# Designs tried in a protein design chat: VH-VL binders against Interferon-induced very large GTPase 1 (GVINP1). Part 2

Target 1, 242 residues: Interferon-induced very large GTPase 1 (GVINP1), of Homo sapiens (Human) (q7z2y8r1479to1720)
Amino acid sequence: DKRLFVLSILGLQSSGKSTVLNALFGLQFTVSAGKCTQGAYMQLLKVEETFTEELGFDFVLAVDTEGLRAPEHSNKSKDRDNELVTFVIGLANLTLINIFGENPSEMQDILQIVVQAFLRMKQVKIFPSCLFVHQNVGEATATDQTMDGRRRLEQKLDEMAAIAAEQEQCLDVTCFSDVIRFDVNTHVYYFAHLWDGNPPMAPPNPRYSHNVQQLKSRILMTATQESRGNIMKISDVKSRVQ

## First folded at step 5 (VH-VL)

Design u3 (from t1 with heavy chain Y102F; framework fv_telazorlimab)
Fold by ESMFold2-Fast, scan of step 5:
Structure u3 (fold): chain C 242 residues (1-242), chain A 121 residues (1-121), chain B 106 residues (1-106)
Amino acid sequence: as target 1 above (242 residues)
Amino acid sequence: QVTLKESGPALVKPTQTLTLTCSFSGFSLSTSGVGVGWIRQPPGKALEWIAHIYWDDDKYYNTALKTRLTISKDTSKNQVVLTMTNMDPVDTATYYCARDEFWGSYAFDIWGQGTLVTVSS
Amino acid sequence: EIVLTQSPATLSLSPGERATLSCRASQSVSYLAWYQQKPGQAPRPWIYDASNRATGIPARFSGSGSGTDYTLTISSLEPEDFAVYYCQQYSSYPLTFGQGTKVEIK
């Protein structure tokens, strides 16, 4: 039975998620794809033979949510969204939380869903790893954008965690880092506009390429540490998904 | 302090349209996650959810009543309005409006006093 | 639509006795609340998210359950506890209520 790394991608924008997936896994081969009963789309990707020993796994299972909110007709089923989010985070070795654009309302909405799911999982002793990917970020200056964004995100996460903890009656939670292993300086990646004009296939911004390499390195480091401590097999995932 | 109060006619003729207004204070429907719903209760019967509206103008309706219902909000006036067409004597009930918080674990946490609507000729 | 069935329809008990009220859902739900209603009054939030007491609700009230089976327990009835109790699911639309359980003095 072969070694498997499970990567979940959670967010509101399907095209943004695809861009990140393609950038991270340029040398992958899709073995199978399909939708599970929880509504998530799954792709099994085969790691090239030459890299399997270095990475510590043979396959990547990419799990994607197909939109938590529609632009015009929002689905606000608490049961569906919370169950789907809890499922994909619980299944994963690492979850990428994809935030598209600079709209504060959209960011707050996704953060509230995510924080509530993490608190529910904390109560049952599940501590998932997560990274934040912020796409389509406008820039006045690189330093100002990055530092201001990280500061605001940390503040919003702490506020959402405090509110959710009060509602869930979690006495020991006062900030987001009490819920999940998180460092705003190392767990947040910013990508400038990839689609700055037409055609959409235009070469990526040089800073985008650098951030992709850093994110990829972090994912590989996380995958190596997870595979080392808790060996996951394809049969293990089949038992949990079926 | 959060308060909600229903207003509208006490008597409606069969086939007429009912319009109810929920006026509230102590919160805003511009706040993310906040919504207002309508619930009715016929004399001596159980509670029945009718319709809901959220801060982002997203709307939900009772499936059996959907073709008769319209819900709207005026955020600047702190009001939510419900209209129900083709009223029938079986629609006689006390109508309540109540606040909901979508992102939290709370159900309807603050209710209006209710307004009795009688449908008769 | 999710149907909530409450049982019994009526509980006739004396002050000091334990009351156990059942609410069963036709399919699994994640969010369930209980409301207390007295004659001529609006329903009052009592328990939210299955087991959390609303502000000011006495410790003698407890909610429990998950999935399809939920229970509201009153450990020792006080005179002010005699009322109708409704359960409500808020997991999916349309939102639905049970038919109510009347707790009355025997």
Scores: ipSAE 0.000, ipTM 0.414, lowest interface PAE 16.0, mean pLDDT 74

Design u5 (from t1 with heavy chain Y106W; framework fv_telazorlimab)
Fold by ESMFold2-Fast, scan of step 5:
Structure u5 (fold): chain C 242 residues (1-242), chain A 121 residues (1-121), chain B 106 residues (1-106)
Amino acid sequence: as target 1 above (242 residues)
Amino acid sequence: QVTLKESGPALVKPTQTLTLTCSFSGFSLSTSGVGVGWIRQPPGKALEWIAHIYWDDDKYYNTALKTRLTISKDTSKNQVVLTMTNMDPVDTATYYCARDEYWGSWAFDIWGQGTLVTVSS
Amino acid sequence: EIVLTQSPATLSLSPGERATLSCRASQSVSYLAWYQQKPGQAPRPWIYDASNRATGIPARFSGSGSGTDYTLTISSLEPEDFAVYYCQQYSSYPLTFGQGTKVEIK
């Protein structure tokens, strides 16, 4: 039985999740054919043998959702949406929360889904690790990475956590860090537009490449820490899928 | 602070159309995740869900009643309106409106007092 | 649609006794709530997500269960607890209620 690290990515439909996954894993891992389970696309990635001892695992299971529907486009199926989110987060050693663009309502939608899921998992003593990826923030990416941008995100997360906690009668929760281990200075990555200039065939944005490397390094470091603490085996994950 | 109140006719004749208004305060249907539903209860009988409307104008109807039902909202007036066609004596019931928090753990966390609608000629 | 069957239809008990109310779903549900209703009054939210008490609901009330089988328990009946209790699923549309269990004084 082999050692497995599970990486999940959550995001609204059309959020560019696949671009991030391809940028992270395109060259360093051997890929297998994907499988779909409960709206999640799962792909097993074999770690090159030279890295298995350093990382502490043999495979990475990348879990990509079909895209969560924005609330204004959904059928309001509480069972479907909550089961998918709980399933994906519950499987993962690390969850990437992908936020696309600069639309405030879209950010609020994904944050509400995520905070509710994490709060419910906290009630059953599950504490997943997460990282936020904010994509396509335009030329203002440097401003978004500043203290002001990070403070705004932290305020939104704290606000959503307080509202969710009040609904769940959790008097010990007042901010997002009470729900999940989170530091806005180290758990948020901002990505500028992939393409710099006109037309779309222009060279890739240099800042995008830098942020991909930073995120990849963080993911690998987290994977190494998690695999040292509590290693998951492939047979354990396969039984949980069904 | 959050309140809902139903209003409409107390008496309706068979074959007529019923129009009920739910007026609320302390929340807005422009807020993501918020919805309002209608539930009815015939005298001495069980609760029956009728219809639901969400902040984004997404609508749901009881399967058995759907051909007779229309639900709409006026976000600026804090009102939700339910219309039910071809009323029958069997539709005699107390009609409630109640708030739904989609992102929360409740389907209906705050209810109106109810309004009794009697269908009789 | 998901059918909720509550049993028994009526519980005749004395104050101080334990009451156990059942709600069975025709298929698996993830979200279930309980409501208390007294004559002439609107239903009151009582338990949500199967096991969480609404604000102000006494500790003698507890909800449990998962999938298709859910239970509401009152550990020691007080006079004010005699009422009709309804379960409701909110996992999928159409939303459905059980037929109710009446807890009445013996």
Scores: ipSAE 0.000, ipTM 0.421, lowest interface PAE 15.6, mean pLDDT 75

Design u6 (from t1 with heavy chain S32Y; framework fv_telazorlimab)
Fold by ESMFold2-Fast, scan of step 5:
Structure u6 (fold): chain C 242 residues (1-242), chain A 121 residues (1-121), chain B 106 residues (1-106)
Amino acid sequence: as target 1 above (242 residues)
Amino acid sequence: QVTLKESGPALVKPTQTLTLTCSFSGFSLSTYGVGVGWIRQPPGKALEWIAHIYWDDDKYYNTALKTRLTISKDTSKNQVVLTMTNMDPVDTATYYCARDEYWGSYAFDIWGQGTLVTVSS
Amino acid sequence: EIVLTQSPATLSLSPGERATLSCRASQSVSYLAWYQQKPGQAPRPWIYDASNRATGIPARFSGSGSGTDYTLTISSLEPEDFAVYYCQQYSSYPLTFGQGTKVEIK
């Protein structure tokens, strides 16, 4: 039975699923055709033989969500939406929370969904690993501005955790780090215009290529560290999905 | 502190239109996932859900009452308004508004005190 | 729409006795809540998400069940527990309530 690492990507609307998967895994992984299950798009990626022992897994299952906020429609299904979020986070060895752009409202929306889901999982003793990717920040952003951004994100996460804890009646939660193991200095990655391709099919540029390699290295390093603690088998994942 | 309070007429004549206002404090209907619903209860009878509105202005109505109902919100005033046309004595009930959180585990977690609406000639 | 059927309609019991209240759905639901209501008062949230007690609700109350069959149990009735209990599904619209079970003193 082959070893599997499950990477879930959460984002409002389209998170640029094909761009993220191709950019992050193109050099070390064979991209397969995707499958949609319960509103999650799944793609199996085969790790090249030379890297399987170093990484600790043979395959990556990439899971991408769509429709968490799009489109607005006349019929909400709380069962469907909560099942999707719970399924995607619960399936993953690592969940990548993609925050795109500087729209405070969209950032608040994704953080609200994420904090609520993690609080529900905490109550049943499930503690998923989580990584925040904040992209499309200003190019002129200095280190100081990035540090201010981390401080703001931490404040928003703490505020939302406190509100969610009150709603879920979790009296032992006062900040986000009480919900999940989280350090804003090590679990948040900022990338200027990483998936910005303007026009979309723009030719490669040195800055974009460098940022892609940096993101890929960080995610793969995190995946390697996580897989050493809790390696999954493909048969185990199929049992959870079916 | 989170509170909701219903207001409107205590007496309505048959065929008239009822307008009820739910005024709340301690939360905003601009918050992602938050909604407000209306529930009624005729004297000595069961609870009946009648209408709901969410932060994104998405609206839901009781199927049997749908043609008579309109729900709207004024986020800046922290109010939700329910309008029900062609009132009949069988619509006599205590009307409640209550908060829910779509992404949370709770159903209606905080209720107003209710307002009794009597329909008679 | 999803119909919720509560049984029995009335339970006549004495303090100290166990009460078992049933709520059955016409199709599978994932989110079910229970409310307690006393005469002249608004319903109070009692149990949410099938089995979680709302803040301040005594340990003698427990909710259980999944799919179409749900139960509210009171292990040993106290005088303040005599009330009407309603179940509600909040899995999909339209939202629906059961007809209520009245727990009354013998």
Scores: ipSAE 0.012, ipTM 0.557, lowest interface PAE 8.2, mean pLDDT 77

Design u8 (from t1 with light chain S30D; framework fv_telazorlimab)
Fold by ESMFold2-Fast, scan of step 5:
Structure u8 (fold): chain C 242 residues (1-242), chain A 121 residues (1-121), chain B 106 residues (1-106)
Amino acid sequence: as target 1 above (242 residues)
Amino acid sequence: QVTLKESGPALVKPTQTLTLTCSFSGFSLSTSGVGVGWIRQPPGKALEWIAHIYWDDDKYYNTALKTRLTISKDTSKNQVVLTMTNMDPVDTATYYCARDEYWGSYAFDIWGQGTLVTVSS
Amino acid sequence: EIVLTQSPATLSLSPGERATLSCRASQSVDYLAWYQQKPGQAPRPWIYDASNRATGIPARFSGSGSGTDYTLTISSLEPEDFAVYYCQQYSSYPLTFGQGTKVEIK
């Protein structure tokens, strides 16, 4: 039975998520792909054999929540949305929380979903790892907005965690770091526009490539730490997705 | 800290329109995932869900009552208003409003005390 | 709409006895809650998401089940537990409640 690292990507909009996934794993050999019963799109990627001993796993399962709460035409279904979110976070060794653009309403929506799911999992003693990815951050305002954005995100996460904890009566939780291990300075990545101009004629944005490499490094570090603990087996995942 | 309270007439005549207001504190309907529902209970009978409104102004109605119901919110006043037309003696019930948190695990986690509405001539 | 059927309608027991209350859904549901209601009072959240106790609810109460069949169990009845219990699904609209099970003292 082979060793598996599960990477989930969670977000309200599908645009941008597949771009990050392809940038991270597009060159890897895809063994299989498809949708599971919960509605997530899954891709099984084979790790190059020369690196399997170094990393401690043989395959990467990439899980994408494309279609989570379709923006304009979605009818609320607690079964569909909450079960999907809980499933993908619970399945993952690492969850990437994708925020597309700088819309405050979208950020509040995804943060509420994520905090509630992580708090539920804390109650059953499941402590997943997460990283936040902000896409389509303007180049000209990047420094000022990342500083302000990190402070705002931390404040929103703490606020949402306090509200969720009060609602679930978890008196030992007062901020987001009480829910999972999180550092806003090291677990949040801001991605500038992919193109420094209008696609397809525009040249690639150098800052985007740099940020992708930094995120890859963090993912590999997390994967290595998880593989030294309790890594999943392919048979375990098959049982849970069927 | 979080409270909801129903207000409206205690007595309504048949064929009249009922208007009930749910006033709340300790939370906002501008917060993502938050909603407020209305539930009624005739004396000695079971609970019946009536209508629901969410932070994004998405609305849901009991199918049997839908043509008689309107739900709206005033986010700045922390109020949700339910209107029910063509009242009948069978609509006599205690009416509750309650908070829903869509992204959370709870159904209705905090309820108002209820207001008894009697429909008689 | 999803119909919830609770059984029995009335359960007559003595303090110290075990109570088992059933809630059956006409279709599979993933979100099911239980409420306790005493005369003249609003319903009180008791169990949420099938098996999680609301804050302050004694450990003698447990919820279980999945799909269409759900159960509320009281391992050893205390005097304050005699009340009406309602189940509610909140998987999809319209939201629906069961007709209630009355737990009364023998």
Scores: ipSAE 0.011, ipTM 0.551, lowest interface PAE 9.5, mean pLDDT 78

Design u9 (from t1 with light chain S30Y; framework fv_telazorlimab)
Fold by ESMFold2-Fast, scan of step 5:
Formats: C-alpha cells, sequence, structure tokens
Structure u9 (fold): chain C 242 residues (1-242), chain A 121 residues (1-121), chain B 106 residues (1-106)
C-alpha cells in the first residue's frame, strides 16, 4: 500500500485556490483527479521516485472544496458547509484556509465553521496542521499585514475557539492555539495581488512569487515531518472518500 | 453512466392535475448530498425552476407555484414524482428533471432529455 | 426572489468574433452557473461557480464576475458556439435563471 500526504484547501472563493495549488505542485504529476460524493475536488499527485524515501510518502492528495457558500439565509447551505469542512479537515494532514479580506462577516462565518471542525477533530485525535492564506486584492488588504490586522484575526480566532469550546464542553480550550498549533505571526501568509494586465502584460508582483515559494517550502517541510508519525495509507483514504 | 428520464402525459386538459415521473440510474437518492430538481421551459421562453427534493426528504418549491406543487421520491425505485394541480395553458412547457449536487460545484450537473406537456382545451 | 437579468437579449456575430454576455443579479449571489442550450436539446452545464469550465468545455469560454455582475466571454466564436446561454444562481432558494442571451450568426 502506498503512503499518502493529504493537503486540503478551504475558502469561500475558488479564485486563488487553483493558482496556489498549481504554483505549489506544477512540477508534480497528476495521476487522478475528480470530485468525491462529499463535494470536495481531489487531485492525486505522484511524488518523483527519487524523493519518496526522503519525504516518507509516495503520493500527495490535494483536496479543494471549490469554494464554500458565503453566509446564507438558508439553513440547508449552513449544514452543507459544516459537513464539507468537517470532512475536508478530518481527511487532511495540513489545511490551508483562504481569506480574501472583503467582508468581515464572511470571514467570521468561515472561521467559526473551521474552528468548530478543528475542535471536533482534536476530540477524536486527528491533528492536522493549519495555515492561513490571505489573498491581497487591494491596498486595504495590504494594511492587514500590519500587527493590527494580525491581532484582529487572532482575536476573532480566539473568540470562535472559546464559543466552540463552550458548545463542545472542552474546558482546556481558551484560545485558538489550544485547538491547533498556531502562531498568527508565522502561520498567516499574505499573497500580494498579482496584476497581469493585457498583452503586453505587466510583470508579475515579485512579492507574490516570494510568498508562494515560502508557503511551498513550509508545506513540504510539514509533509516531511508528518510522514514520520501521521502518514496514512492510500487504501484508508479510498474507504473514507467513498 | 448517470441518466435521468422524464415520463408523463403529453396532453393535459385545463384544471386537471399533471403527474410527472423522473426515473434515473447511476446514483441513489439515499446518498448524502444528492437531490433531484424539476425545471420547465415554455416554448421559446426561459428556464424556470419548479421544485427540489434531497436525499433527506427535504423539499423546496418555486414560490409562485408552491400551492400547486408536490414533490416526492421513491428511493427503492430510483424515481422522483412531481404533481402540479389546476393546469392552465400557460403551463405548457418542456419539463426537465436534473440531478442536484448539494455538496458540489454544480446546481444541475446531469439533465434528462425533457418531456413536452401541452395544456389545451 | 433573486432576479437575474441577461444582456443583450440577442447577439448577432460572425465566426471568429469575440462574444461578451452579461448576467446581473438583483442582489449579491455567491454561486452562479452558465448553461448552453441548442434547439431541441436539454441545457448543458457550461460554467459553474462563476469561472470554472465544466468538463470538456473549450478554453475559449471564460466566466468572470462576483457579487451582482457576471460575464461569460467567448474569445473567438466557432460555428458550434451559436446557441442560447442561460445564467443561474444557486446561492438561495428559490433557484432562478436569467432570460437567456441568444448568440446567433449574422
Amino acid sequence: as target 1 above (242 residues)
Amino acid sequence: QVTLKESGPALVKPTQTLTLTCSFSGFSLSTSGVGVGWIRQPPGKALEWIAHIYWDDDKYYNTALKTRLTISKDTSKNQVVLTMTNMDPVDTATYYCARDEYWGSYAFDIWGQGTLVTVSS
Amino acid sequence: EIVLTQSPATLSLSPGERATLSCRASQSVYYLAWYQQKPGQAPRPWIYDASNRATGIPARFSGSGSGTDYTLTISSLEPEDFAVYYCQQYSSYPLTFGQGTKVEIK
């Protein structure tokens, strides 16, 4: 049975997710791709033969939710988002959470769902790593890279963690870092807006390329560390994605 | 692989009740996240969503038509039935059933061929 | 109910030309799809979640937009592209479709 590392990507918009995934794994070989019954899109990427011993896994399974529904007045949409997020996080060794900084209420809703899912996963001893990716769509989001922007995100995460802990009766949880290993200064990546223009196109933003390479390096390091303790077999995933 | 097919009367008199059956294969309405919807299209006009039913028997109806509509499923037969009361000539349309992916990216990913229902006196 | 308004109602173009179709919602939506329909056929899923091409859809088709304003673009029309295109929102019930844009040969 081959060894598998699972990378999940969450967010309310598909724009940016595909770009990040392609940038991270453009040199990997996709051997399978498709949608599972739970609504997640999956790409199975084959690790180059020469690196399988070094990394400790044979394949990477990239899981994308294809965008969660934004805040909805329908109860049905909320149920869908909760189930999908719980499934995706429960499957993953590492979860990337995309934030676009357009609407504070939209960010609060996804954070609440995500924090509750992580807390539930902790209770059943599933320990995925988590990274936040903030898509920079303008100068307003650029200012969020400041200490005040990071502090606001940390405060919201801590508030959601406290609420989730109360609902799940977890007295040991007082802040988000009690739920999953998280540091707002090192686990939040800001992607500068990439402006292509029309042909002849404008040069890509150098900060975007740097941030993508930084994120890629962290993902690969996390994958290597996880392969030494929490790696799953591909047959286990096939049973779960049925 | 996945197919849906509509069946029912081609001609209906005004004030009668229309019953349409959607028969499908390649999926089950016992599967979480799966649903079936009905959409109609009067000749030369736009698409109009009519009703939905999901795996958990949750139902949604077009607001303007709600009092006339009933949707139900028979999971063992792989069928969804739509009933519309008090038919009128303006209800003349091609009626489609389509698979709904509740967890998915698509609203309707696989459609039936459609069945034309003419309402005339 | 969310009303979707498509414009223009009819777009008369020749093969090789660029087509731009608009879909505007009466309030913000988060899930929007496009369907292609040819005479005598059921609608076919074309674009989902505003910008993702359905399986097998040619690269000349692209979707864009967010909130209330959405666009379907065909970079260079092929003979098989002349059809009616419908947008649909699936963010909230009741589900609603636009009135359609007919792309016809000049």
Scores: ipSAE 0.000, ipTM 0.402, lowest interface PAE 17.5, mean pLDDT 73

Design v1 (from t2 with light chain M32L H33A; framework fv_telazorlimab)
Fold by ESMFold2-Fast, scan of step 5:
Structure v1 (fold): chain C 242 residues (1-242), chain A 122 residues (1-122), chain B 106 residues (1-106)
Amino acid sequence: as target 1 above (242 residues)
Amino acid sequence: QVTLKESGPALVKPTQTLTLTCSFSGFSLSTSGVGVGWIRQPPGKALEWIAHIYWDDDKYYNTALKTRLTISKDTSKNQVVLTMTNMDPVDTATYYCARSYDWLEGEYFDYWGQGTLVTVSS
Amino acid sequence: EIVLTQSPATLSLSPGERATLSCRASQSVSYLAWYQQKPGQAPRPWIYDASNRATGIPARFSGSGSGTDYTLTISSLEPEDFAVYYCQQYSSYPLTFGQGTKVEIK
């Protein structure tokens, strides 16, 4: 049975998530199969044979969660989002949480659902890893924005963790790092604008390419470390998906 | 989700002190970076910022009104209180409270209360 | 105190037309927001940090500018866009608003 690393992507804007996924996994990985279930598109990527020994896994399962938020924003939509997020996080070795733009107020509802899902998983002793990706960050103010952005994100995650802990009667949880292993200084990546100006007149932004390579390196390092411990087999995933 | 509501007297006599309370839900003033401000608008005129208070109890006041203003918070009640002394008919205005976050070392007001009209008349 | 001067005071236009609203600061500012206000209602955040649309604001609205000169543009007016627009700086205390530009139906 082959070894599998599961990477999930959650996002507030579907087009932004797809861009990151395509940038990470171009033709470097061979697509073996695709399947859509419960609102998630799953793509099986075969690791080149020469690298399977070094990385410790044979395949990457990329899970893309397009369309988490319905236009009507009804109670039914929230229930669907909660189920999808819980499924995706529970399936993944690493979850990427994609945040688009510089307005964190739009992220509140999805981050609340994500924090609640992580807290519920902590109660059943499942400890998934996560990374945050902020897209469309201005270059001229990048240093100030990343410092303020990290401060705001940590603040908001801690707030949501405290609220979720109170609702779930978890007295030992006061901040997000009590829920999962998280460091705002190392687990948050800021992506510059894809273009250095407005397309089609603008050239590609070289900073964006650099951000992609840094995130990719982190994902592969995480995957390699996971492969030496709790790694999933393809048969395990098939049982959960079916 | 986030809501703010102003409360206080609709009518104040000249020379009296006005006390307005902003009650809010969906956020806490113990959260780093959060602040609440007061803005007023006389009938048919422009917006004028009055005062601001932050999570760390840091306070800012309109320079022209500073000697008449006191802003305070009660984090246990999710309330911010504004006091303005020596009211004058020109202080007749709709008074709003609004929330801000510390983003990029500056704050705009992202959620506003409905406003409360305060008339200063004998 | 930083003074914000908005021009024109009133802009009379028809639906479908382009609106350009100016906000000029008495000294350089780095942080500027725009608010929309309709009669009897509280102001709504519209644009922040000069060019970022607030949540739910249509793509026909755009903000631009830097230093002392800022602009709010509505590419094609819809009936619901007729309102008063205020700019606000939050670069230094005291916080200040412009006098407003009223966009009204011709």
Scores: ipSAE 0.000, ipTM 0.371, lowest interface PAE 25.0, mean pLDDT 75

Design v2 (from t8 with light chain M32L H33A; framework fv_telazorlimab)
Fold by ESMFold2-Fast, scan of step 5:
Structure v2 (fold): chain C 242 residues (1-242), chain A 122 residues (1-122), chain B 106 residues (1-106)
Amino acid sequence: as target 1 above (242 residues)
Amino acid sequence: QVTLKESGPALVKPTQTLTLTCSFSGFSLSTSGVGVGWIRQPPGKALEWIAHIDWDDDKYYNTALKTRLTISKDTSKNQVVLTMTNMDPVDTATYYCARELYGDYWSPFDYWGQGTLVTVSS
Amino acid sequence: EIVLTQSPATLSLSPGERATLSCRASQSVSYLAWYQQKPGQAPRPWIYDASNRATGIPARFSGSGSGTDYTLTISSLEPEDFAVYYCQQYSSYPLTFGQGTKVEIK
């Protein structure tokens, strides 16, 4: 009868997922041993007693993928990745989509897989909550670059949604917001460099810390909203995993 | 201050296995956003990237050399070890280890070791 | 793999002259760095992310470019600038370097 919040993270191999996870869970959670199944690493974290009433859950199940493969290899690899993504999204209360690099064109691989998975979830009436996390955003023009990045990401998501909808024969879908409730201004987080200034290593970047706190606040807000509704019990995880 | 230093044999015979150790200080591979790579340079020729390992234990290898390479880390000792099998005279080069911030596609090499010359001859 | 082609292979100039070094990628890259290397020394990071000078690098050095075409410019050569310069892409694995441009005194 313990309350469980399931947080999943998706990203390409070498996308810096561990940096985000460590930043989010360093101080409020105690960790237990993890388990791997079908390319997903699952770790149960106990919420410290002082936070359980505020957050509305007792445990967090963090689900990390081994990393999605680039589609250049084969269509069979894409099918495996689609299965893994569907599993991870279906399990989660909230999914973080981790993108490494500033330009949406470098992220087309993951966007294609993710949009197709969300469209399939929509067909079975599952509406997952998601947040996009962009790492390694340039420091000098961060605000201006972030605005341009959001516009480009929205364009790419809309393009991928239209293509996926045509492939899946969903004539009522023309943009990403038709697939899932999404606001590019509130559901995308940009992380500047961890280190401020030029190489060699500089002091930690204050903007990176700020963005981590904003993302953490959003995750906790989402978790609190879920806990006000029907949040999962530990026994429910067994049903979803099977 | 960040420092890296390569160590290993100066002479290797053809068909033998090369083992190089990169010992570093001023940072840890337990710190997120950090990786260490290996780069080699044959005398008078261009730089060639060999392999990298990052904070996440993600490993990447030069495609042409992949079957001969193993990279590993010992976080407690601040060391990264590169092993290369079946050495050939064409593998004669100065071998460098270098730090990568974020360890991924985006990170240039910001600190380099002094390099160690490995000569492959009978 | 992404091939980087540097030109010219050798640039012979006198102190005070402007040097322009080219790096061309076989496909579009988003992240490119330049390194300076002097004989007997490890390469030293010089420019990163196409246009950002590393700490301590003089203002006479500038990097520019995007996509497949990148340039390193030295506005007025000083004696200490004569060296080999390498470009490197770090947009995708495997990481690759150009063949180098040697800037030598005339």
Scores: ipSAE 0.000, ipTM 0.403, lowest interface PAE 18.7, mean pLDDT 73

